# VH-VL binders against G-type lectin S-receptor-like serine/threonine-protein kinase SD3-1 (SD31): the designs that were tried, part 9

Target 1, 127 residues: G-type lectin S-receptor-like serine/threonine-protein kinase SD3-1 (SD31), of Arabidopsis thaliana (Mouse-ear cress) (p93756r25to151)
Amino acid sequence: EIQLGSKLVVGENTLWVSNNGDFALGFFNPPGLLNRFSIGIWFNSNSIPYDQRKVVWVAGAGVVVSDNSSYFELTRNGELVLFDSLLGVPVWNSKTNRFSVSSALLRDDGNLVLLKDREEIVWQSFG

## First folded at step 16 (VH-VL)

Design zh5 (from zg1 with heavy chain S60N)
Fold by ESMFold2, fold request of step 24:
Structure zh5 (fold): chain C 127 residues (1-127), chain A 124 residues (1-124), chain B 107 residues (1-107)
Amino acid sequence: as target 1 above (127 residues)
Amino acid sequence: QVQLQESGPGLVKPSQTLSLTCSFSGFSLSTSGYYVGWIRQPSGKGLEWLAHIYYSGITNYNPSLKSRLTISKDTSKNQVSLKITSVTAADTAVYFCARVRYDWFRGYTAMDVWGQGTLVTVSS
Amino acid sequence: DIQMTQSTSSLSASVGDRVTITCRASQSISNYLSWYQQKPGKAVKLLIYDASNLETGVPSRFSGSGSGTDYTLTISSLQQEDFATYFCQQYNNYPLTFGQGTKLEIK
């Protein structure tokens, strides 16, 4: 569902959402930090304010980027990359460039998976 | 209707501990969405941020004062307290508490409601 | 620490004037900036947040603009009730810091 080249950018408030809508992946500000953003997966319910929704995974165990058009991308080479645009460096990478990744899927159980041939799981956020 | 009110001792002697209480209504720190913080203003001078606390208990302190500051909350009473140890004349100021909105995507969103302030004088 | 500088400590203006108050940060603050109004004997009031967003209940004659290190508060048609001191504040990095204030005196 998530194609190679897909990208989330700090400040755009765009999300990758599971097929049934129960989970979302996107940038959020961890409370207590200023101008710092993590990529997380959380339970996605419109009846619950965002900061009360349970976060089930955070990329790189909570690494953060600044609000300078930093982004999270599924690259054409099949890697998930969290890039800090202020620092000009990736801060986290799935290390999947040799796994023949064709797409990603945020599953209805909250697991982000990278797929080979749109079927074979070759990486997962947890499972 | 959101309101905050500061309570303090008025007068404190040098070297003592200053204790302040912020009582608030119209919102809660038992659930999400807000920080409560402390700001002070010495007479004729600018505003200085001291500390804030989030509903989860996360705290941040002004590092220039951190060794002397303690912020805490009592969620059942809708109160936030600040203690400043070893006070000097430099701690004489009007002390304000303020609410801050937190947005999941943007974060901290400025101090949207302030109390009236309470004057504390440090004098021998 | 991010130093916030308001180069003008006081301004005098007449009712109906357009007034601009400036604030400079010592480094880029990515629009993490608010403007406050302080009147004697009253609670401090938030006017503008995130550099340009008007707080609910604040008159539309107030506006904020700027980016990077340079920010402005504008009052398009000054009213008698606008006599006050105005502070900017950054929330890009700890410690949270304020400008020293600009006192607006109505002639």
Scores: ipSAE 0.784, ipTM 0.881, lowest interface PAE 0.6, mean pLDDT 91
Fold by ESMFold2, look of step 19:
Structure zh5 (fold): chain C 127 residues (1-127), chain A 124 residues (1-124), chain B 107 residues (1-107)
Amino acid sequence: as target 1 above (127 residues)
Amino acid sequence: QVQLQESGPGLVKPSQTLSLTCSFSGFSLSTSGYYVGWIRQPSGKGLEWLAHIYYSGITNYNPSLKSRLTISKDTSKNQVSLKITSVTAADTAVYFCARVRYDWFRGYTAMDVWGQGTLVTVSS
Amino acid sequence: DIQMTQSTSSLSASVGDRVTITCRASQSISNYLSWYQQKPGKAVKLLIYDASNLETGVPSRFSGSGSGTDYTLTISSLQQEDFATYFCQQYNNYPLTFGQGTKLEIK
């Protein structure tokens, strides 16, 4: 499980991975763009090059941030926030600050979910 | 070993279409990891980026020449081609192709392997 | 367009000299910068990428530094094979653009 306060930062190349390892969530550069990064979930097959792995979801239908230590955070208020550090503003959020979110989970089916009391789904990426 | 080689017509008359081919070995555009791009250098002048193409077919063009340029690939032949329409004397240059590294997490990084270049002269 | 300026078109130097070559961008390029070496009749060679990362197989006497708009290629002890033209290239924005080049010549 992904705890409140967890974040991913452009350039650190860290990932949130499902329990069985089949899906990963992280920053990537969409081909054809320069200095622009999306947050997405992709099928995590070791035998396939990263950009041929199937992307099943992108935050904000493909909004992008720059490489200025921009980040994606599960805030202590229970929101997923994509923040562009060059612009100094969030460019996307899950709008879940009043849902009593306790944690997030990247499920083995590739669905990112926000949980209340570690069991009730109150938001999902495939929703 | 990774190699790229340009081929072209040498001499082209004004108003014609210039066609260039980049043939390469040691890597493929049937899989991820690279662009192939075109750069030109007029005699005694600086380098000008023209276009590049990714294995998926995504292309980017220099806006100053975009209406005249077409880049394409033939993955079965390990070739990338560039066409420049309506050429003038200003298109006289040495033309290079180059491989460009792409990384999923970083993006475009550098032109890591270049061809030796081919001279194209536009004259009546 | 981001204009890349190499203020010096040629330098004369001797074997063993420390040489610096500068490159200035017309706006910040966030270290999306590479350095190349060009010799007549030879393929262009990548030296440095991402402003400071040495390409595999390039001698350690080459180094890159800088940030924002100002970047430098340094050769700490010039060798006979280093006499060539050097140019920078930015990849922060389209179109990709190059500096005009700096030719190192034997003094």
Scores: ipSAE 0.788, ipTM 0.864, lowest interface PAE 0.6, mean pLDDT 91
Fold by OpenDDE, look of step 20:
Structure zh5 (fold): chain C 127 residues (1-127), chain A 124 residues (1-124), chain B 107 residues (1-107)
Amino acid sequence: as target 1 above (127 residues)
Amino acid sequence: QVQLQESGPGLVKPSQTLSLTCSFSGFSLSTSGYYVGWIRQPSGKGLEWLAHIYYSGITNYNPSLKSRLTISKDTSKNQVSLKITSVTAADTAVYFCARVRYDWFRGYTAMDVWGQGTLVTVSS
Amino acid sequence: DIQMTQSTSSLSASVGDRVTITCRASQSISNYLSWYQQKPGKAVKLLIYDASNLETGVPSRFSGSGSGTDYTLTISSLQQEDFATYFCQQYNNYPLTFGQGTKLEIK
């Protein structure tokens, strides 16, 4: 379970991982995009190099950030926000501030869900 | 030990196509982790990046020369090739190939190993 | 394109000297900056990457610093083998671009 206020930062190589370890969410550099980073979910297999792992979801349909201080946050008001530090603006937002999000969870099927009262799905990456 | 070695025609006539080959060892373009690219340097001048290719086949070109450049790879031979069409005297330079490190989390980094270069002169 | 400027095209120094070479980018390159050493007849050598990381095998007398648009390569105590041309290169944006080089010559 991902708590409100949790944050991933480009370059820190931290990940949100499903309970069974099969999926991970984090920043990555899509090859061919020079030092631009996406936030996405991929199948987490140790036998496959990262850039060969199947990406199953990318925030904002391929939105990228251009600074290595950029971050992806589950905000206190319950929104997933991708923030480009170079531009100084959010570049993607789940727009879930009205859903009373209490936490997030990367499910074992690779679906990132936002939960109300730690139970009700109010937003999901696959939806 | 990683090594790269350029080979070319030495002399090319104007309007012809320049073909260069980079042969490398100590690593492979069959797996992730590296780009191989071309850089050139006219005599007494600075370095100009031309193009590079990733193991997946992704290519990037210098926009100023893109219409004349084609980079390709032969993974089985550990070779990367560059073609430059419609050459002029301005294409006279030492041509280098270099390996670039790539990381999924860090992205494109430095050109960590270079060839010694091959001189190509465009002249009638 | 991002223009990389090494305002000093040539620099004379003696063995043992502390030497600093500067590189300025036309826009911020977010520390995506490498330094290279070039000697005639030899392969270009990577010295520093990501502005301040010393490449493996490079002597510790080499160091890199800077941020934003301004970067420096420092040789704390110049050795005889350090006389060469030094280039900076940005990899923040395509196309990749190099400085014009600074030739370090013996005084």
Scores: ipSAE 0.788, ipTM 0.916, lowest interface PAE 0.7, mean pLDDT 95
Fold by ESMFold2, look of step 20:
Structure zh5 (fold): chain C 127 residues (1-127), chain A 124 residues (1-124), chain B 107 residues (1-107)
Amino acid sequence: as target 1 above (127 residues)
Amino acid sequence: QVQLQESGPGLVKPSQTLSLTCSFSGFSLSTSGYYVGWIRQPSGKGLEWLAHIYYSGITNYNPSLKSRLTISKDTSKNQVSLKITSVTAADTAVYFCARVRYDWFRGYTAMDVWGQGTLVTVSS
Amino acid sequence: DIQMTQSTSSLSASVGDRVTITCRASQSISNYLSWYQQKPGKAVKLLIYDASNLETGVPSRFSGSGSGTDYTLTISSLQQEDFATYFCQQYNNYPLTFGQGTKLEIK
């Protein structure tokens, strides 16, 4: 379970992983781009090279950020924010700051969900 | 034991199409993790990147030459080819192919293995 | 396009010298920089990637440093086999661009 204030940073290679390990969320470089990174969710298998793993979701329909310590954060006010630190602006946002989000969860079906009161889904990556 | 080897015509007349082949061994473009690219060096001058291709078929071209360049691959033969149309004397150079590492989290990295190069002269 | 400038086109040195070769980018390249060694009749050899990472099999006398726009290749104690042309390459933006090279010559 992903707590408010949790953050992924380009270059740190940390991931949010579903409980059973079947899905991972993290930054990756879409092939053909230089110094550009997307946030995505993919099937997580250690026997398959990363770029052959199936990507099931990408934030903002594939918006990208640069290596300049750009990050993806579940903010204290309950938003998922993809921030480009070179440009100094968010490039994508879940728009959930008024939804009383308490946490996020990457579910074992690959759906990233934002929860109110740790139980009610108020946003989801599917759809 | 990774090796790349360029082959080309040696001499090409102006306005014709220059065709180059990179044959490689010790890795495959059916396998993730690599691009193969083309670089050229005119005599006594610097290096110029031309194009590269990823195993998936994604390509990128130097914008200054893009309208004249075509890069393609034949994965069953472990070959990558480059065509340059409408050549002039300015296209006279040693042409290199090189392997480029790709990492899911870092992206494109350096050209880690190069061929020996092949000289192409554009002259009547 | 990001211009890569190696202000020194040739450099004379002796075996045992400490040698530095510089490379300047026209804008910040976030350490997306490699160094190569070129000798006539030989394949170009990767020395350093990501500004400071030593490629496997390259002698430890080679090192890379720098950030932002300014990068340096250092040879701590020059050997006979190190006389060659050295060039940098950025891979922060397309087109990929190279410095024009620095030829390291025997004194």
Scores: ipSAE 0.786, ipTM 0.876, lowest interface PAE 0.6, mean pLDDT 91
Fold by OpenDDE, fold request of step 24:
Structure zh5 (fold): chain C 127 residues (1-127), chain A 124 residues (1-124), chain B 107 residues (1-107)
Amino acid sequence: as target 1 above (127 residues)
Amino acid sequence: QVQLQESGPGLVKPSQTLSLTCSFSGFSLSTSGYYVGWIRQPSGKGLEWLAHIYYSGITNYNPSLKSRLTISKDTSKNQVSLKITSVTAADTAVYFCARVRYDWFRGYTAMDVWGQGTLVTVSS
Amino acid sequence: DIQMTQSTSSLSASVGDRVTITCRASQSISNYLSWYQQKPGKAVKLLIYDASNLETGVPSRFSGSGSGTDYTLTISSLQQEDFATYFCQQYNNYPLTFGQGTKLEIK
């Protein structure tokens, strides 16, 4: 499970990975979008080069940020926030602050879910 | 060893279409994380980026020339082609092709290998 | 477009000299800056990428530094084979753009 306050930062190449290891969530550069970065979920297979791995979800339908210490965070208030540090503003938000989110989980089927009381799904990337 | 080599007509008349080909070896646009792009240099002047293509077929063009440029690839032949329509004397230059490194986490990194270039003169 | 301006279009120096070439961008390019070497009739050679990373196979006398809008290529001790034209290039925004070039000549 992903704890409140957890953060991914562009350039650090850290990932949130499903329990079975089949899916990963992290920053990546979509080819053709010159050195701008998206948050996405992809099929995580070591036998396939990263740029050939199938991307199954992208936050905000393709929103991008600079590499100026931009980050993706599960806030203490229970929201997923994509923040562009160059612009100094959030560029995407799950808008889940009213749902009493307690944690997040990248499921083995590639679905990112936000959980209330560590059990109830209150938001999901598939939706 | 990675190598790129440009080929072109040498001489083109005004208003015609210029066709250039970049043949490369030592890497493939079928499975590698690379762009292949075109750059030109008029005599005694600086370098001008024209366009590049990614192995997936994604293309990017210099906006000032986009309406006249078409970049394409033939993966089976290890070739990238560039067409420039309605040429004028301003298109006279040495044309280079170059490989660009791409990284999933870092993005565009550098034009790490260049061809030696081919001279194209536009004249009536 | 982002304009790249090198400190000079020509520079004279002697073997053994410490040489610096500066490149200024019209806006911040976040270290997305490469340096290239060009000699007549030969393929352009990559020297530095991401402002300060030395390309594999390039002599250690070459180095790059800078941030924001201002960047520098340094040759700590000039060698005979280093007389050439040098270009900076930004890849922060399309279109990709180059400096006007600096021809390094023998004094």
Scores: ipSAE 0.912, ipTM 0.944, lowest interface PAE 0.4, mean pLDDT 96

## First folded at step 20 (VH-VL)

Design zk2 (from zh5 with heavy chain G37S)
Fold by ESMFold2, look of step 20:
Structure zk2 (fold): chain C 127 residues (1-127), chain A 124 residues (1-124), chain B 107 residues (1-107)
Amino acid sequence: as target 1 above (127 residues)
Amino acid sequence: QVQLQESGPGLVKPSQTLSLTCSFSGFSLSTSGYYVSWIRQPSGKGLEWLAHIYYSGITNYNPSLKSRLTISKDTSKNQVSLKITSVTAADTAVYFCARVRYDWFRGYTAMDVWGQGTLVTVSS
Amino acid sequence: DIQMTQSTSSLSASVGDRVTITCRASQSISNYLSWYQQKPGKAVKLLIYDASNLETGVPSRFSGSGSGTDYTLTISSLQQEDFATYFCQQYNNYPLTFGQGTKLEIK
């Protein structure tokens, strides 16, 4: 379970992982781009190379950020934000700051959900 | 052991098409992890990147030459080809192919293994 | 296009010397920089990637440093086999571009 204030940063190679380990959310470099990174969810199978793992969702349908310590954060106001630190601006957000989000969960079906009261789904990546 | 070997015509007349082949072993472009890149070096001069191709077929070209370049691959033969149309004396150079590592989290990195190069002379 | 400038076209040095070769980018390249060694009749060899990471099998006397627009390759104690031409390359933006090269010669 992903707490408010949790952050992934380009280059730190940390992931948010589903409970059964079948899905991961993190930064990756789309092939053919230089110094550009998307945040996405993919199948997290040990037997398949990362770029052959099926990507099931990307934030903003594939918006990218640069390496310069860009990040993806579940803010304390309950919003998912993808921030490009080189440009100094957010490039995508979930628009959930009014939804009373208490946490997020990457489910075992690969759906990233935002929860109210740790229970009610108020936003989902597959919506 | 990873090896790349360039082959080409040696001599080409102006206005013709230059065709180059990079034959490689010790890795493949049927699976992830690598690009193959073409670079050239005129005699006594610096290196110029021309194009590269990823295992998936994604390509990128040097925009200064893009209208004249075509890169392609034959994964069953472990070969990458480069064509340069309408050649002039300015295309006289040693031509290299090189492997480039790709990492899911880091991305494109440096050219880690190079061929020996093949000289192409454009002369009437 | 990012221009890579190696302002010194040749350097003379003796075995045992500390040698520094510089490379300047026309804009910030965020450490997306590699160094190569080229000797006549031999394949080009990768030395350093990501500005400072030593490629496997390269002697530890080679090191890379720098950030932003200014990068250096250092050979801490020059050996006979190190006489060659050295190129930097950026991979922050397309097109991929190289410095003009610095030829390291016996003094």
Scores: ipSAE 0.749, ipTM 0.868, lowest interface PAE 0.6, mean pLDDT 90
Fold by OpenDDE, look of step 21:
Structure zk2 (fold): chain C 127 residues (1-127), chain A 124 residues (1-124), chain B 107 residues (1-107)
Amino acid sequence: as target 1 above (127 residues)
Amino acid sequence: QVQLQESGPGLVKPSQTLSLTCSFSGFSLSTSGYYVSWIRQPSGKGLEWLAHIYYSGITNYNPSLKSRLTISKDTSKNQVSLKITSVTAADTAVYFCARVRYDWFRGYTAMDVWGQGTLVTVSS
Amino acid sequence: DIQMTQSTSSLSASVGDRVTITCRASQSISNYLSWYQQKPGKAVKLLIYDASNLETGVPSRFSGSGSGTDYTLTISSLQQEDFATYFCQQYNNYPLTFGQGTKLEIK
């Protein structure tokens, strides 16, 4: 379970991983895009190189950030925010501040969900 | 040990096509994690990036030369080739190939191993 | 294109000297900068990547610093084998571009 205030930062190689380990969420550089990064979910298989792993979801339908200090955060207000540090602005937002989000969870089926009262799904990546 | 070695014709006439080959060992372009890049350097001048190719076949070119450049790979031979069409005296330079590290999380990084370079002179 | 400008094209120094070479980008390159050493008849050698990371096998007397548009390569105590030409290179935007080079010569 992902707590409010949790943050992923470009270049830190940190991931949010499903309980069964089958899916991971994190920043990645799509090959061919010079040091531009997306936040996405992929099949987490050790037998497949990262750049060959199937990406099943990307925030903002392919929005990228251009600075290696950019971050993806579950804010304390319960929003997923992708922030471009070079631009100094959020470039994607789940717009879930009104849903009383208490936590997030990358489910074993690869679906990222935002939870109210740690139980009710109020937002999901596959939705 | 990782090694790269450039080979070329040495001399090319104007308007002809320059063909270069980069032969490498110690790594494979069948494995993720590397680009092979071409760079050139006219005598007494700085370095100019030309193109690179990823193991998956993705290519990028210097826009100023894109219309004249073709980069390709032969994974079975551990070779990367560069063709430059319609050459002029301005294409006279030492041509280098280099390995570039790539990381899924960090992206494109540095040219960590270079060839010795091969001189190509364009002259009638 | 991002233009990379090194502070000097040539620099004279003596063994034991502290040497600094600066590199300025025409726009921010977010620390996506490498430094290379070139000697005649030898393969170009990577020294520093990501602005401040020392490449494996490179002597600790080499260091890199900077941010935004301004970067510096420092040799804390110049050795005889360090006389060479040094290039900076950005990999923040295509096309990849290099500085014009700084030739470090014996004083």
Scores: ipSAE 0.729, ipTM 0.911, lowest interface PAE 0.7, mean pLDDT 95

